Miniprotein binders against Catabolic L-serine/threonine dehydratase (CHA1). Designs and how they scored, part 26

Target 1, 359 residues: Catabolic L-serine/threonine dehydratase (CHA1), of Saccharomyces cerevisiae (p25379)
Amino acid sequence: SIVYNKTPLLRQFFPGKASAQFFLKYECLQPSGSFKSRGIGNLIMKSAIRIQKDGKRSPQVFASSGGNAGFAAATACQRLSLPCTVVVPTATKKRMVDKIRNTGAQVIVSGAYWKEADTFLKTNVMNKIDSQVIEPIYVHPFDNPDIWEGHSSMIDEIVQDLKSQHISVNKVKGIVCSVGGGGLYNGIIQGLERYGLADRIPIVGVETNGCHVFNTSLKIGQPVQFKKITSIATSLGTAVISNQTFEYARKYNTRSVVIEDKDVIETCLKYTHQFNMVIEPACGAALHLGYNTKILENALGSKLAADDIVIIIACGGSSNTIKDLEEALDSMRKKDTPVIEVADNFIFPEKNIVNLKSA
Below, E stands for the ipSAE of ESMFold2; O stands for the ipSAE of OpenDDE; V2 stands for 0.75 times the mean of E and O plus 0.25 times the DockQ between their complexes.

## First folded at step 9 (miniprotein)

Design u6 (from r2 with L36F; at its last look DockQ between E and O 0.95; V2 from the best seeds 0.00; counts 0 for: pae E 1.9 > 1.5)
Fold by ESMFold2, look of step 9:
Structure u6 (fold): chain B 359 residues (1-359), chain A 81 residues (1-81)
Amino acid sequence: as target 1 above (359 residues)
Amino acid sequence: MDPEVQKRIDEFRKRVEEVWKKAQELFDKGNTEEAFEILFDLYLEIMKFYEETGDSRFLDIAFEVLERILKLEEEARRKSQ
């Protein structure tokens, strides 16, 4: 695509005794440095064409993320020469603000956290456009079918790459991906459904403790909303998963793993030391299972043979430096992390009110 | 209607069909990346005229090119299935 790259699927050798063959899907090679280019690029292209075919108004793009979603929107718009406005929270690092601005997007700093930035975007930016001339394209970070469709293209690429390498898809015993709001996961499921593989290849969804909304929703038996996000993995830090994410996970018996922030950051730093690549905690969470295959086998419910294949989605991300990771690790060792009980930290979203299940 | 703008619009409509034919030939030969490149170069050239003139007819033509790029991308994915 003109807005995203075909990325390599390459064998990754983790140090230690191999229990399976690991392949990485290198989404860090996307134009925005993450898989977000796929779905957000697809949303923008398809929306712009639809708006122009209606002949009523011109498209403009609006996003409310100082992270990978906002940067992917800005990057896609830079390539397409489309107007883009990104509202970012006040805590957004200057480096990320500058990266987004350097695409040519307008950047507005407002709101203490994502929801306030999103509200400002909708009420103070989008509501003030000339709606007779402009039709806005709102870029949700994860909860949109065109986003999931775009992400699903990575499964087309994986299947084709396995075929070109003469590797039977039957050897693939799992796909590991991190879960934030569930957009990546939804895309993987949709891609697998297209090939009749979604009930044959289990997905292991990985989260960090403190933003493990997916895990908690599965345990409770219905979607939940966290009141507070306490994980360092900001790219996974959403209070909800999409409803579609819960439905897919129930349908396909998706496995859930939760890893501590400290362990993920240490994995990120280890990977950088061993392979000279700086990765975000979200990506490190998935890679952690490559370093710790017993966790993976427990999640899958079976031992892996040496010729079994496991694919890890190296989701990418460009929001941190190695110094950021080192400082986060030092901060965790010097300061207490807030501890809140799961029962005290969630509510049921209004449209999903059901009796609380004990589990 | 500015006659000079109308002339440029007519010229771009003709070029879209010429470049589309060339892109389809490249695509059919397996030169997929070259096909996308010539289409996208045309898209950006038309978008530049939209930026300069403010005339939405250039935007319409550019998005017709973008739709053809999307069509070829979908065909490439379908063939790889």
Scores: ipSAE 0.620, ipTM 0.889, lowest interface PAE 1.9, mean pLDDT 88
Fold by OpenDDE base, look of step 9:
Structure u6 (fold): chain B 359 residues (1-359), chain A 81 residues (1-81)
Amino acid sequence: as target 1 above (359 residues)
Amino acid sequence: MDPEVQKRIDEFRKRVEEVWKKAQELFDKGNTEEAFEILFDLYLEIMKFYEETGDSRFLDIAFEVLERILKLEEEARRKSQ
């Protein structure tokens, strides 16, 4: 593909006694360093083609994330020679700002957090374009069907790689992925549905404590929104999951695991030192289950055999350095972080209130 | 209209059909990466002329190439299933 790479599916040996055969899908090898290249690249490419076919306006790309989504949008636009504007929150690290800017994208710093940056993008950037000349492509970080379609290509590659290695798909007993807004998860489900595997291969969605919107939504039995995100896994730190994520999770009985920030950072550092690859907390959350097979077996509700296969999506990411991880761990050792009670930290999304009044 | 710009547009239209034919031949032989490479190189070349001239007709031709790439990507996916 032009906008994403085929990534390797490789056997990984975690320390200790092997309880299963782990395979990693290395999405850190994408052009943007994360799986976001698949979905966001697909959205941009399809939208740009559509806009140009209409022949009235030229496509321009707009994003509001200072993380993996904004960098994926900027990277896709660099490859496609399309104009890109990214609004990033004020809390965005200078390294990430510079990394996005170095693609040739216009970077605007505004808002304290993603929602404020997104509001600024819509109200002060996109609303000021010449709408007679420019048609905007808004890049949401996860909640778009073209994003899910793009992410689903990961399953096409996995199925092909298993087939080429003469590995029966029936040996795959689970797929582990991180869940933020659910875009990666939705793509995995859609990919599995194409092969009739979505009911056969359970997904274990992993979140960090303090941004575990998916876990909370499943427990409550409806989608929720967090008022505040407290996790260090800022790339998982979406206040909401997509409606599609909740629907798929109910349909396919998707498993949910929540890991503490400290344990995730320790896993990130352990993996980084063992394999010389810097791992973001979002990726570390999924990899944590490779190091802690008991947590995985508990989520699956069964023990794994030595010949069973578990696929872990190493989703990648480029927001953290080894120094950032070390500093994070040191800060967690010094602060008794007050546990915010989940009960006070969520609301129901407004779209669900309208459907209850029409019934 | 600048006659030189029109000539360049006509040359690119011809090259799109020639490169597309070559890309299909490469794709059918299993040289998938090379098929994408020659199409994408042509896309980038046309886009450079768009950036230099501002003439939207270059953008139109570039996106015809991009659409053909998308079509081959979809075909590659179907063949792998």
Scores: ipSAE 0.632, ipTM 0.874, lowest interface PAE 0.9, mean pLDDT 91
ESMFold2 (binder alone), look of step 9: mean pLDDT 83; pTM 0.785

Design u7 (from r2 with Y50W S56L; at its last look DockQ between E and O 0.88; V2 from the best seeds 0.79)
Fold by ESMFold2, look of step 9:
Structure u7 (fold): chain B 359 residues (1-359), chain A 81 residues (1-81)
Amino acid sequence: as target 1 above (359 residues)
Amino acid sequence: MDPEVQKRIDEFRKRVEEVWKKAQELFDKGNTEEALEILFDLYLEIMKFWEETGDLRFLDIAFEVLERILKLEEEARRKSQ
């Protein structure tokens, strides 16, 4: 695609006794450094084409994330020569603000958290456009069918690469991906459905404790909303998952694993030292199962044979540096044992019908 | 109505069909990346005139090219299945 890369599917050897063959899908090689390029690029291209059909207004792109979604929107717009405005929360590091601004996007710093930045975008930025001349393209971080469709293209690439390597898809016994709002997961399911594989290849969804909305929703048997997010995995740090993510997980009996922040950060640093690639906690959470195959086997409900294949989506992300991770780990080592806030930390989201619609 | 703008519009519509024909020939030979590249170069050239003139007819032509790009990208993925 003109807005995303085909990425490698490569064998990954983890230290220790191998119990299966691990392959990584390297989404860190996307133009924005994460899989977000696929879905957000697809949304922007398709929305622009739909606007052309009415012939009356020009597109402008609006996003409210200071992380991977906002950077992916800005990167796609730089490529397509489209105007882009990104509202980022006040806690967004200057490095990320500068990266987004350097694409040519307008960056506005407002709101303490994503929801406040998103509200500012809608009420103070988008409401000031001349709607008779401009058609806005709103980029949700994860909850849009065009985003899921774009992400699903990685499954086309995986199937093609397995075929090229003369590997039977029947050898694939699991796909591991991190779950934030569920956009990546939805894309993987949709891709697998195209090949009749969604019922055959289980997915293990990985989260960190403190933002484990997917796990809690599955345990409760209905979608939940967390009151606060306490995990360092900021790219997983959403209070809700998409309704589609919950429905897919029930339909396909998707497995859920929750890992502690400390363990994930240690894995991120270990992977960087061993393989010289900087990864975010969201990516490290998925890679953790390659280092700790007992966790993976327990989630799958079976032992893995030596010739079984497990694919780990290396989702990427450009929000962290090694220094950020080391400082976070040092901070955790100074604290008393944290109190777990599982039972008191969620509510059930209300259903709302709004005038604005996602494509 | 500016006659020079209309002349450029007519020239771009002709060029879109010429580049599209070449892109389809490249695609049929398996040269998908080159096919997409010549279409995208044309897209960006037309977008420049949209930005300079504010005339929506340039934007309309550019997004017709973008739609053809997306169609070829989808067809390329279908063929690899």
Scores: ipSAE 0.737, ipTM 0.923, lowest interface PAE 1.3, mean pLDDT 88
Fold by OpenDDE base, look of step 9:
Structure u7 (fold): chain B 359 residues (1-359), chain A 81 residues (1-81)
Amino acid sequence: as target 1 above (359 residues)
Amino acid sequence: MDPEVQKRIDEFRKRVEEVWKKAQELFDKGNTEEALEILFDLYLEIMKFWEETGDLRFLDIAFEVLERILKLEEEARRKSQ
């Protein structure tokens, strides 16, 4: 593809006794350093093609994420020679601002968190364009069917690589991925559905404590929205999951695991030192199950055999340095993190309230 | 309309068909990456003229090339299944 790379699926050996055959899908090798190059690149390409067919306007790409989504949008636009504007929260690290700006994208700093940045993008940036001249391409970080379709190409590559290696897909006993808004997860499900595997290969969705919207939604039996994200895994820190994510999780009995921020950071550092690749907490959350097979087996509800295969999506990301991880761990050792009761930290999305009044 | 801009548009329309034919020949021989590369190079060249002129007709031609790239990528995926 012109907007994303085919990534390797490689055998990974975690420390200790081999409990299963782990394979990693290395999405850190994408143009933006994360899996978001697939979905966001696909969205931008398909939107450009639609503009050609239906429009007489100049395209401009707009995103509101200071993380992997904003950088993926900016990177895709750099490759496609498209104008890009990214609104980033004030909390966005200077390194990430500079990284997005260095693609040639316009960067605007506004809002305390993603929702405020997104509101500013819509109300103060996109609403001020000449709509007669400009066709806006809005890039949501995860909640778009073209994003899911783009992410699903990861499964096409996995199936092809297993086939070329003469590995039976029946040996795959699970796929582990991180869940933020659910865009990666939705793409994995859609990819598995194309091969009739979605009912056969369970997904283990991993979140960090303090942004575990997916886990909470499954426990409550309805999609929820967090009022505040408290996790250090800011790239997983979406206040909501997509409706499609909840529907797929119910349909395919997707497993949910929540890991503490401290344990995720320790895994990130352990992996970084072992393999000389710096990983984000979002990626570390998925990789944590490779280091802690008992957690994975508990989520799957069965023990793994030595010849069983588990695929871990190393989703990538570029928001953290090794120093950021070390500083985060040191901060966590010094602070008794107040246990915020989950009960006070969620609301039901407005769209679900309307459907309850019409029944 | 600037006659020179119109001439350039007509030249690019011709080149799109020539490069597309070449890309299909390469694709049929199994040279998918090279087929995509020559199309993408043409896309970038057209996009440069769009950036310089602001003429939407360059953009229309460029996005037609982009559609052809997407089509070949989809065909490549189907052949690998």
Scores: ipSAE 0.790, ipTM 0.930, lowest interface PAE 0.7, mean pLDDT 91
ESMFold2 (binder alone), look of step 9: mean pLDDT 83; pTM 0.778

Design u8 (from r2 with L59F; at its last look DockQ between E and O 0.92; V2 from the best seeds 0.00; counts 0 for: pae E 1.7 > 1.5)
Fold by OpenDDE base, look of step 9:
Structure u8 (fold): chain B 359 residues (1-359), chain A 81 residues (1-81)
Amino acid sequence: as target 1 above (359 residues)
Amino acid sequence: MDPEVQKRIDEFRKRVEEVWKKAQELFDKGNTEEALEILFDLYLEIMKFYEETGDSRFFDIAFEVLERILKLEEEARRKSQ
């Protein structure tokens, strides 16, 4: 593809006794350094082609994330020579602002968090464009079918790589991925559905404590929204999951694991030192199950055999340095972070209230 | 209309068909990445002329190439299934 790379699926040997054959899908090798290049690149490319076919307006790209989504949008636009504007929260690290700006994208700093930046994008940026000349492409971080379709290409590559290596897909006993808004997860499900594998290969969705919206939604039996995100895994820190994510999770009995921030950071550092690849907490959450196979087996509800295959999506990301990880770990050792009770930290999304009144 | 700009547009229209034919030949031989690369290089070249001139006709031609790229990517995916 012109907007994303085919990534390696490689055998990974974690320290200790091998309980299964782990394979990593290395999405850090994407143009933006994360899996977001697949879905967001697909959305931008398809939308731009559609807009141009209509022949009335020129496409311009708009995003509101200072993380992997904003950088993926900016990177895709750089490759396609399209104008891109990214609104980033004030809390966005200077390194990430500079990284997005260095693609040629316009960067505007506004809002304390993603929702405020997104509101500013819509009300003060997109509403001020000449709508007769410009048709905007709004890039949501995860909640778009074209994003899911783009992410699903990862499964096409996995199936092809297993086939080329003469590995039976029946040996795959699980796929581990991080869950934020659910865009990666939805793409994996859609990819598995194309091969009739979605009911055969369980997914283990991993979140960090303090942004575990998916886990909480599954426990409550309906989608929830967090009022505040307290996790250091800011790239997983979506207040909501997509409705599609909840529907798929129920349909395919997707497993959910929540890991503590400290354990995730320790895993990130351990992996970084072992493999010389800096890993974000979101990616570290998925990789944590490779280091801690008992947690994985408990989530799957079965023991793994030595010839069983587990695929871990190394989702990538570029928001953290090794220094950021070390500083984070040091800060966690010093602070007894008060556990915010989950009960006080969620609400039900408004869209679900309207469907209950029409029944 | 600048006669030189019109000449360049006509040259690119011709090159689009020539490069497309070559890309299809490469694709049929299993050289998908090379097929995509020559189309994408042409896209970038046309887009550069769009940026320099502001003439929307370059943009239109570039996006015809981009659509052809998408078509080959989708066909490659179907063949791998």
Scores: ipSAE 0.737, ipTM 0.912, lowest interface PAE 0.7, mean pLDDT 91
Fold by ESMFold2, look of step 9:
Order: structure tokens, then sequence, then C-alpha cells
Structure u8 (fold): chain B 359 residues (1-359), chain A 81 residues (1-81)
């Protein structure tokens, strides 16, 4: 596609004893540095074409993320020469503001966290446009079918690459992906469905403690909303998952793993030292299972043979430097962290609020 | 209407059909990446004129090219499945 790249699927050897064969899907090679290019690029391109074919208004793109979603929107718009406005929260690091601005997108800093930035975008930016002339394309970070469709293209590539390497898909015993809002996961499921593989290749969804909305929703038996996000994995740091993510996980019995922030950061740093690639904690969470095969086997419910294949989605991300990771690790060794009891940290999203403390 | 802008519009419409024919020939030979590149280069050239002139007819022509790009991308994906 003109808005995203085909990425390699390559054998990865993790140090240590012999284990299953790991293959990485290198989404760090996307134009925006993450898989977000696929879905967000697809949404923008298809929406802009639809708007132009209607012939009444011009497309303009609006996003409210100071992370990988906002950067992917800005990158796609730079490539397509479309107007793009990104509202980012005040906590967004200057380097990310600069990266987004350098694409030619307009960047507005407003709101203490994502919801406030998103509200400002909708009420103070999008409502100000001349709706007789402009039709807005709103870029949700994950909850849109065109985003999922775009992400599903990685499964087309994986299937083709396995075929070209003379590897039967039957040898693939799992796909490991990180779960934030569930857009990547939804795309993987849709791609697998296209090949009749969704009920045969289990997915292991990985989160970090403090933003483990997917895991909690599965345990409770319905989607939940976290009140606070306390994990360093900001790319996973959404308070909700899509309803489609929950339904897919129940339908296909998707496995859930939660890893501590400290362990993920250590994995990120280890991977960087061993393989010269800086990765975000979201990506490091998935790679952690390559370093820790017993965790993976427990999640899958079976021991892996030496010739079994596991695919890890190296989701990428461009929001941190190695120094950011080192500072985060140092802070975890020194900082008092508020204890938030699980029963107090979530509600049911939208209008379905339940006081679980009394249950 | 500026006669020079109208002349450029007419030239782009002719060139779109010429580049489209070449892109389809490349695509049929399996040169999908090159087919998309020549179409995208044309798209960007037309969008530059849109940005410089503000004339919506350039935008319309550019998006006719973009739609053809999307069609080829979708066909390439179907053929690989």
Amino acid sequence: as target 1 above (359 residues)
Amino acid sequence: MDPEVQKRIDEFRKRVEEVWKKAQELFDKGNTEEALEILFDLYLEIMKFYEETGDSRFFDIAFEVLERILKLEEEARRKSQ
C-alpha cells in the first residue's frame, strides 16, 4: 500500500536453551514505526476517497493521540498531502510533539490525558470547521472496522511469507500480540478468519499490570473500564477494550498474559543490547514470551515441540528512547507507587456502571 | 477561468489516462510496486497544483488517480490470496 509497508517475517533466536522456533513480524519498519500505519492509513485513504466521490466536501483528518496513533495519522496525511490536526495531551513528550509537527500536521497541546485531548478535539477544533466545506475524518486509536481491516493485511503477508519459506501453517502453534484497545488483535483475528485459521491458531494477548483491561474483562465476563492506568506501557494504556475484542476473545478462547512493568522494561533493554533495536514496552511485553517460553507454554496450555512455530508481532512504536526506558526502570526501583486495589480500579464502561466493591 | 489553469487541467486528464495504461501494463507483468509508484508520483504532482492554485478540479483529478491506486492495491491482495 502507499500508506503502509510489507514487513519482514524473520526467524528470531533468543539466547538460552533450545525452544520452539520464533518468528517476528517487524512492524517497527512501518512508515510511522508501528503497525498503526496499516489500520490508520487504511481508514484515512478509504475515507478520503469516499468523501471525494460524494463530491460535496473536502476531507480533513483529526486525531487526539500523542502516541503511535496520532503519529500514524500524521504520517499517512503527509504521504497523501491531506490536512491533519492532532490534539495531544500535555504530558506528551516534546520529541513526539516535534515528530508529529515535522510531518506537516498541526499539533495542539491540550488536556491532561487522552479523554480531555479528545474532548477538546471534538468540541473546540472539529466543531469550529466549516461543515459545509469540510468533512472530518476522525481517527479513533483502535475502535474502527477500517482500522481492523488495515491491520489484517499483516496476516496476508504472514501466510505468503510462510508459503515462500516452505513452512506449513499447521506448524504455527500460536501468535503473540500485545493488547491495548484491541485494534491489532481484531485485525489479526480478521486476517486469520480470511484463511480459515482463527479457530486453529491460538492468540496469546499480552498486557502489562496496571493497564490489563483485556485480562480483567475476560475474568469478570464482560468489558470493564479502568479508572487509572498505572503501567509504563503507554501504547497499551487505554481504559477500555473494544467490544469486538471481547467477543472475539470469547469466541476463539484467546489466552491472556499479564507481565509486570519492571520485567517488560528489562526485556526491552535486553533486546536492545542483544539485537540493536529500541522497542517500546508494548512490543517488549510480547517479546518477553520469546525469552520466557514457560510463560508462553502455560498460556497455550501445552508444551511446545522444538519444531513448533510461534509468531510474535513486534508491534513497534516510536514514542520512547533508550534513555526513557532506563529512566523508567530507575524510577521503579526508587518510587513509591500508590496501591490501587483491583476491586476499586474499574467500572463497566458507558452507562453500565456497577459497584463491584459490594459484591 | 484562467486559460493557463484550464490548459493544465486538460493536460493532466490526458496524462492520467496515459499513466494508467502504463500502470496496468506493469501490473499485468507482476511489477506491482512500479505500477503504484508511477500512479502515486502523478497523484502528488497533481496535488501540488491543487495546493498552489486552490482549484478544486486538480483535487478531483488527483483523487481519480488515488482511487485507481486503491483498486490496484486491492487486486494485488486478491491475487496473492
Scores: ipSAE 0.646, ipTM 0.894, lowest interface PAE 1.7, mean pLDDT 89
ESMFold2 (binder alone), look of step 9: mean pLDDT 83; pTM 0.782

## First folded at step 10 (miniprotein)

Design v1 (from u1 with Y50W S56L; at its last look DockQ between E and O 0.92; V2 from the best seeds 0.84)
Fold by ESMFold2, look of step 10:
Structure v1 (fold): chain B 359 residues (1-359), chain A 87 residues (1-87)
Amino acid sequence: as target 1 above (359 residues)
Amino acid sequence: MDPEVQKRIDEFRKRVEEVWKKAQELFDKGNTEEALEILFDLYLEIMKFWEETGDLRFLDIAFEVLERILKLEEEAREKALEEWEKR
């Protein structure tokens, strides 16, 4: 694609006694440094084409994320030569503001929190456009079918690469991916369905304690909304999952693993030391299962043979530096935090049987 | 002033069809990356005229090229899936 790269699928050798073969899908090599390039790039391209078919208005792209979604929108617009405006909250690190501005996108700093930035975008920026001349493209970070379709392209690449490496797909015993709002997971399922593999290859969805909405929703038996997000994994830090994510997970009996923030940050730093790649906690959560095969086997409900293959989606991300991770780890080692009980930290936004959107 | 813009539009419409035929030939030979590259170069060239003139006819032509880019990307995926199903 013109907005995303084909990324490698390569054998990853973890130190110590490993019982299976791990392959990584290197989404850190995307133009925006994360898998977000696939889905957000596809959303922008398809929306622009629909604007051409619907009328004589020009597109403008709008995002409210100071993280990977906003940066992917800005990167795709730089590539496509489309106007892009990103509203980011005041807490957004200067490094991220600069990265987004350096694409040529307009960056407006407003709002103390994401919700306030998103409200400002909608009421003070998008609501003020001349709708007779401009059609807005709003970039949702995960909950859009065009985003899921774009992400599903990684499965086309995985299948092709297994064939070219002479690896039977029958040897693949699991795919590990992190789960935030569920966009990556939805894309993986849709790709597997296209190849008739969704019933054959189990998915292990990984979260961190404090933003484990997927795990809690599966345990409860219906989608939940967290009241507070307390994990350092900001890329996973959404109060809800897509309704489609919940329905796919029930249909395919997707497994769920929750890792502590301290363990994930230690894994991020260890991976950087051993392999010279800086990763975010969201990516580190998935990689943690490569370092800790027993956790993976428990989630799968079976032992892995030495020639079994497990694919880990290295989702990438560009929000953190090594220094950020080291400071976070040091801070955590000095204080314990109270455990928030599941029943006290969530509500039910509304139960729906089949829902691709909030309604 | 407007006659020169109309002349440029007519020239781009002809180039779109010429480049599209070349891209399809490259694609059929397995040169997908080069096929997409020549289409995308044309897309960006037309977008510059849109930005310079504000004439929506350039934007319309550019997005016709973008749709053809997406069509080739989809065809590449469909060919890969057909190979999978034969296996």
Scores: ipSAE 0.793, ipTM 0.929, lowest interface PAE 1.0, mean pLDDT 88
Fold by OpenDDE base, look of step 10:
Structure v1 (fold): chain B 359 residues (1-359), chain A 87 residues (1-87)
Amino acid sequence: as target 1 above (359 residues)
Amino acid sequence: MDPEVQKRIDEFRKRVEEVWKKAQELFDKGNTEEALEILFDLYLEIMKFWEETGDLRFLDIAFEVLERILKLEEEAREKALEEWEKR
């Protein structure tokens, strides 16, 4: 693909007695440093082609994320020579602002959090464009079918790599991925469906405590929205999951694991020191199950054999440094971060049928 | 219309068909990445003229190339799926 890379599927040896064969899908090797290059790249390409068919307007790409989504949009636009504007929250680290800007994207700093930045993007930026000359491409961070389709290419590559290595897919006993808004998860499911594997290979969705919207939605039996995100894994910090994520999770009996922020940061640091790759907490949450096979076996409901394969999606991300992880861990040791009780921290999202056709 | 711009548009339309033919030949030989690369290089060249002129006709041609890239990527996926099903 022109907007994303084929990434390696490599065997990883975690410390201790091997209870299974772990393979990592290294999405950190994407152009934007995360899996979001697949889905967001696909969305931008398909949208650009659609615009060309529907009329003679110049495409402009708009995103509202200061994280991996905004950087993926900007990186895809750099590759495609498309104009891009990213509105980032005021809390966005200077390093990420500079990284997005260095793609040639216009960066506007506005809003305290993603929803305010997104509101500003829509009301103050996109509404001021000449709609006769410019057609806007709005990039949602996760909730778009073209994003899920783009992410599903990861499974095409996994199946091909297993075949080329003469590994039977029947040895794959699970796929571990992080869950934020569910875009990665939806892509994995769609990819597995394409190969008739969705009923055969269980997914373990991993979240951090304080942004575990997926876990809570499964427990309650309907999608929920968190009022406040308390987790340090801000890249997982979507207040909502897609409706499609909930439907797939029910259909395929997807497993859910919630890990403490501290344990995730410790895993991030441990992995960084062992493998010389700095990982974000979102990626660290998935990798945590490679270090803690008992948690994985409990989620799967069965013990793994030594010849069983588990694939961990190393989803990537580039927002954190080693210093950021160390400072995070030190802050957690000093502050009893009040765990907000889940019961007080969720609402039911209004069934806003986001008519994705009208944007 | 600037006759020089029109000449450039006509040149690119010819090159799209020539490069597409070459890309298909490469794809049929199993050289998918090379097929995508030559199409993408042409896309970038056309997009540069769009940036310089603002003429939407360059954008139209560039996005036609982009559609052809997506088509080859989809065909590559379908072939891989068919090969997997025959196992």
Scores: ipSAE 0.843, ipTM 0.946, lowest interface PAE 0.6, mean pLDDT 91
ESMFold2 (binder alone), look of step 10: mean pLDDT 80; pTM 0.730

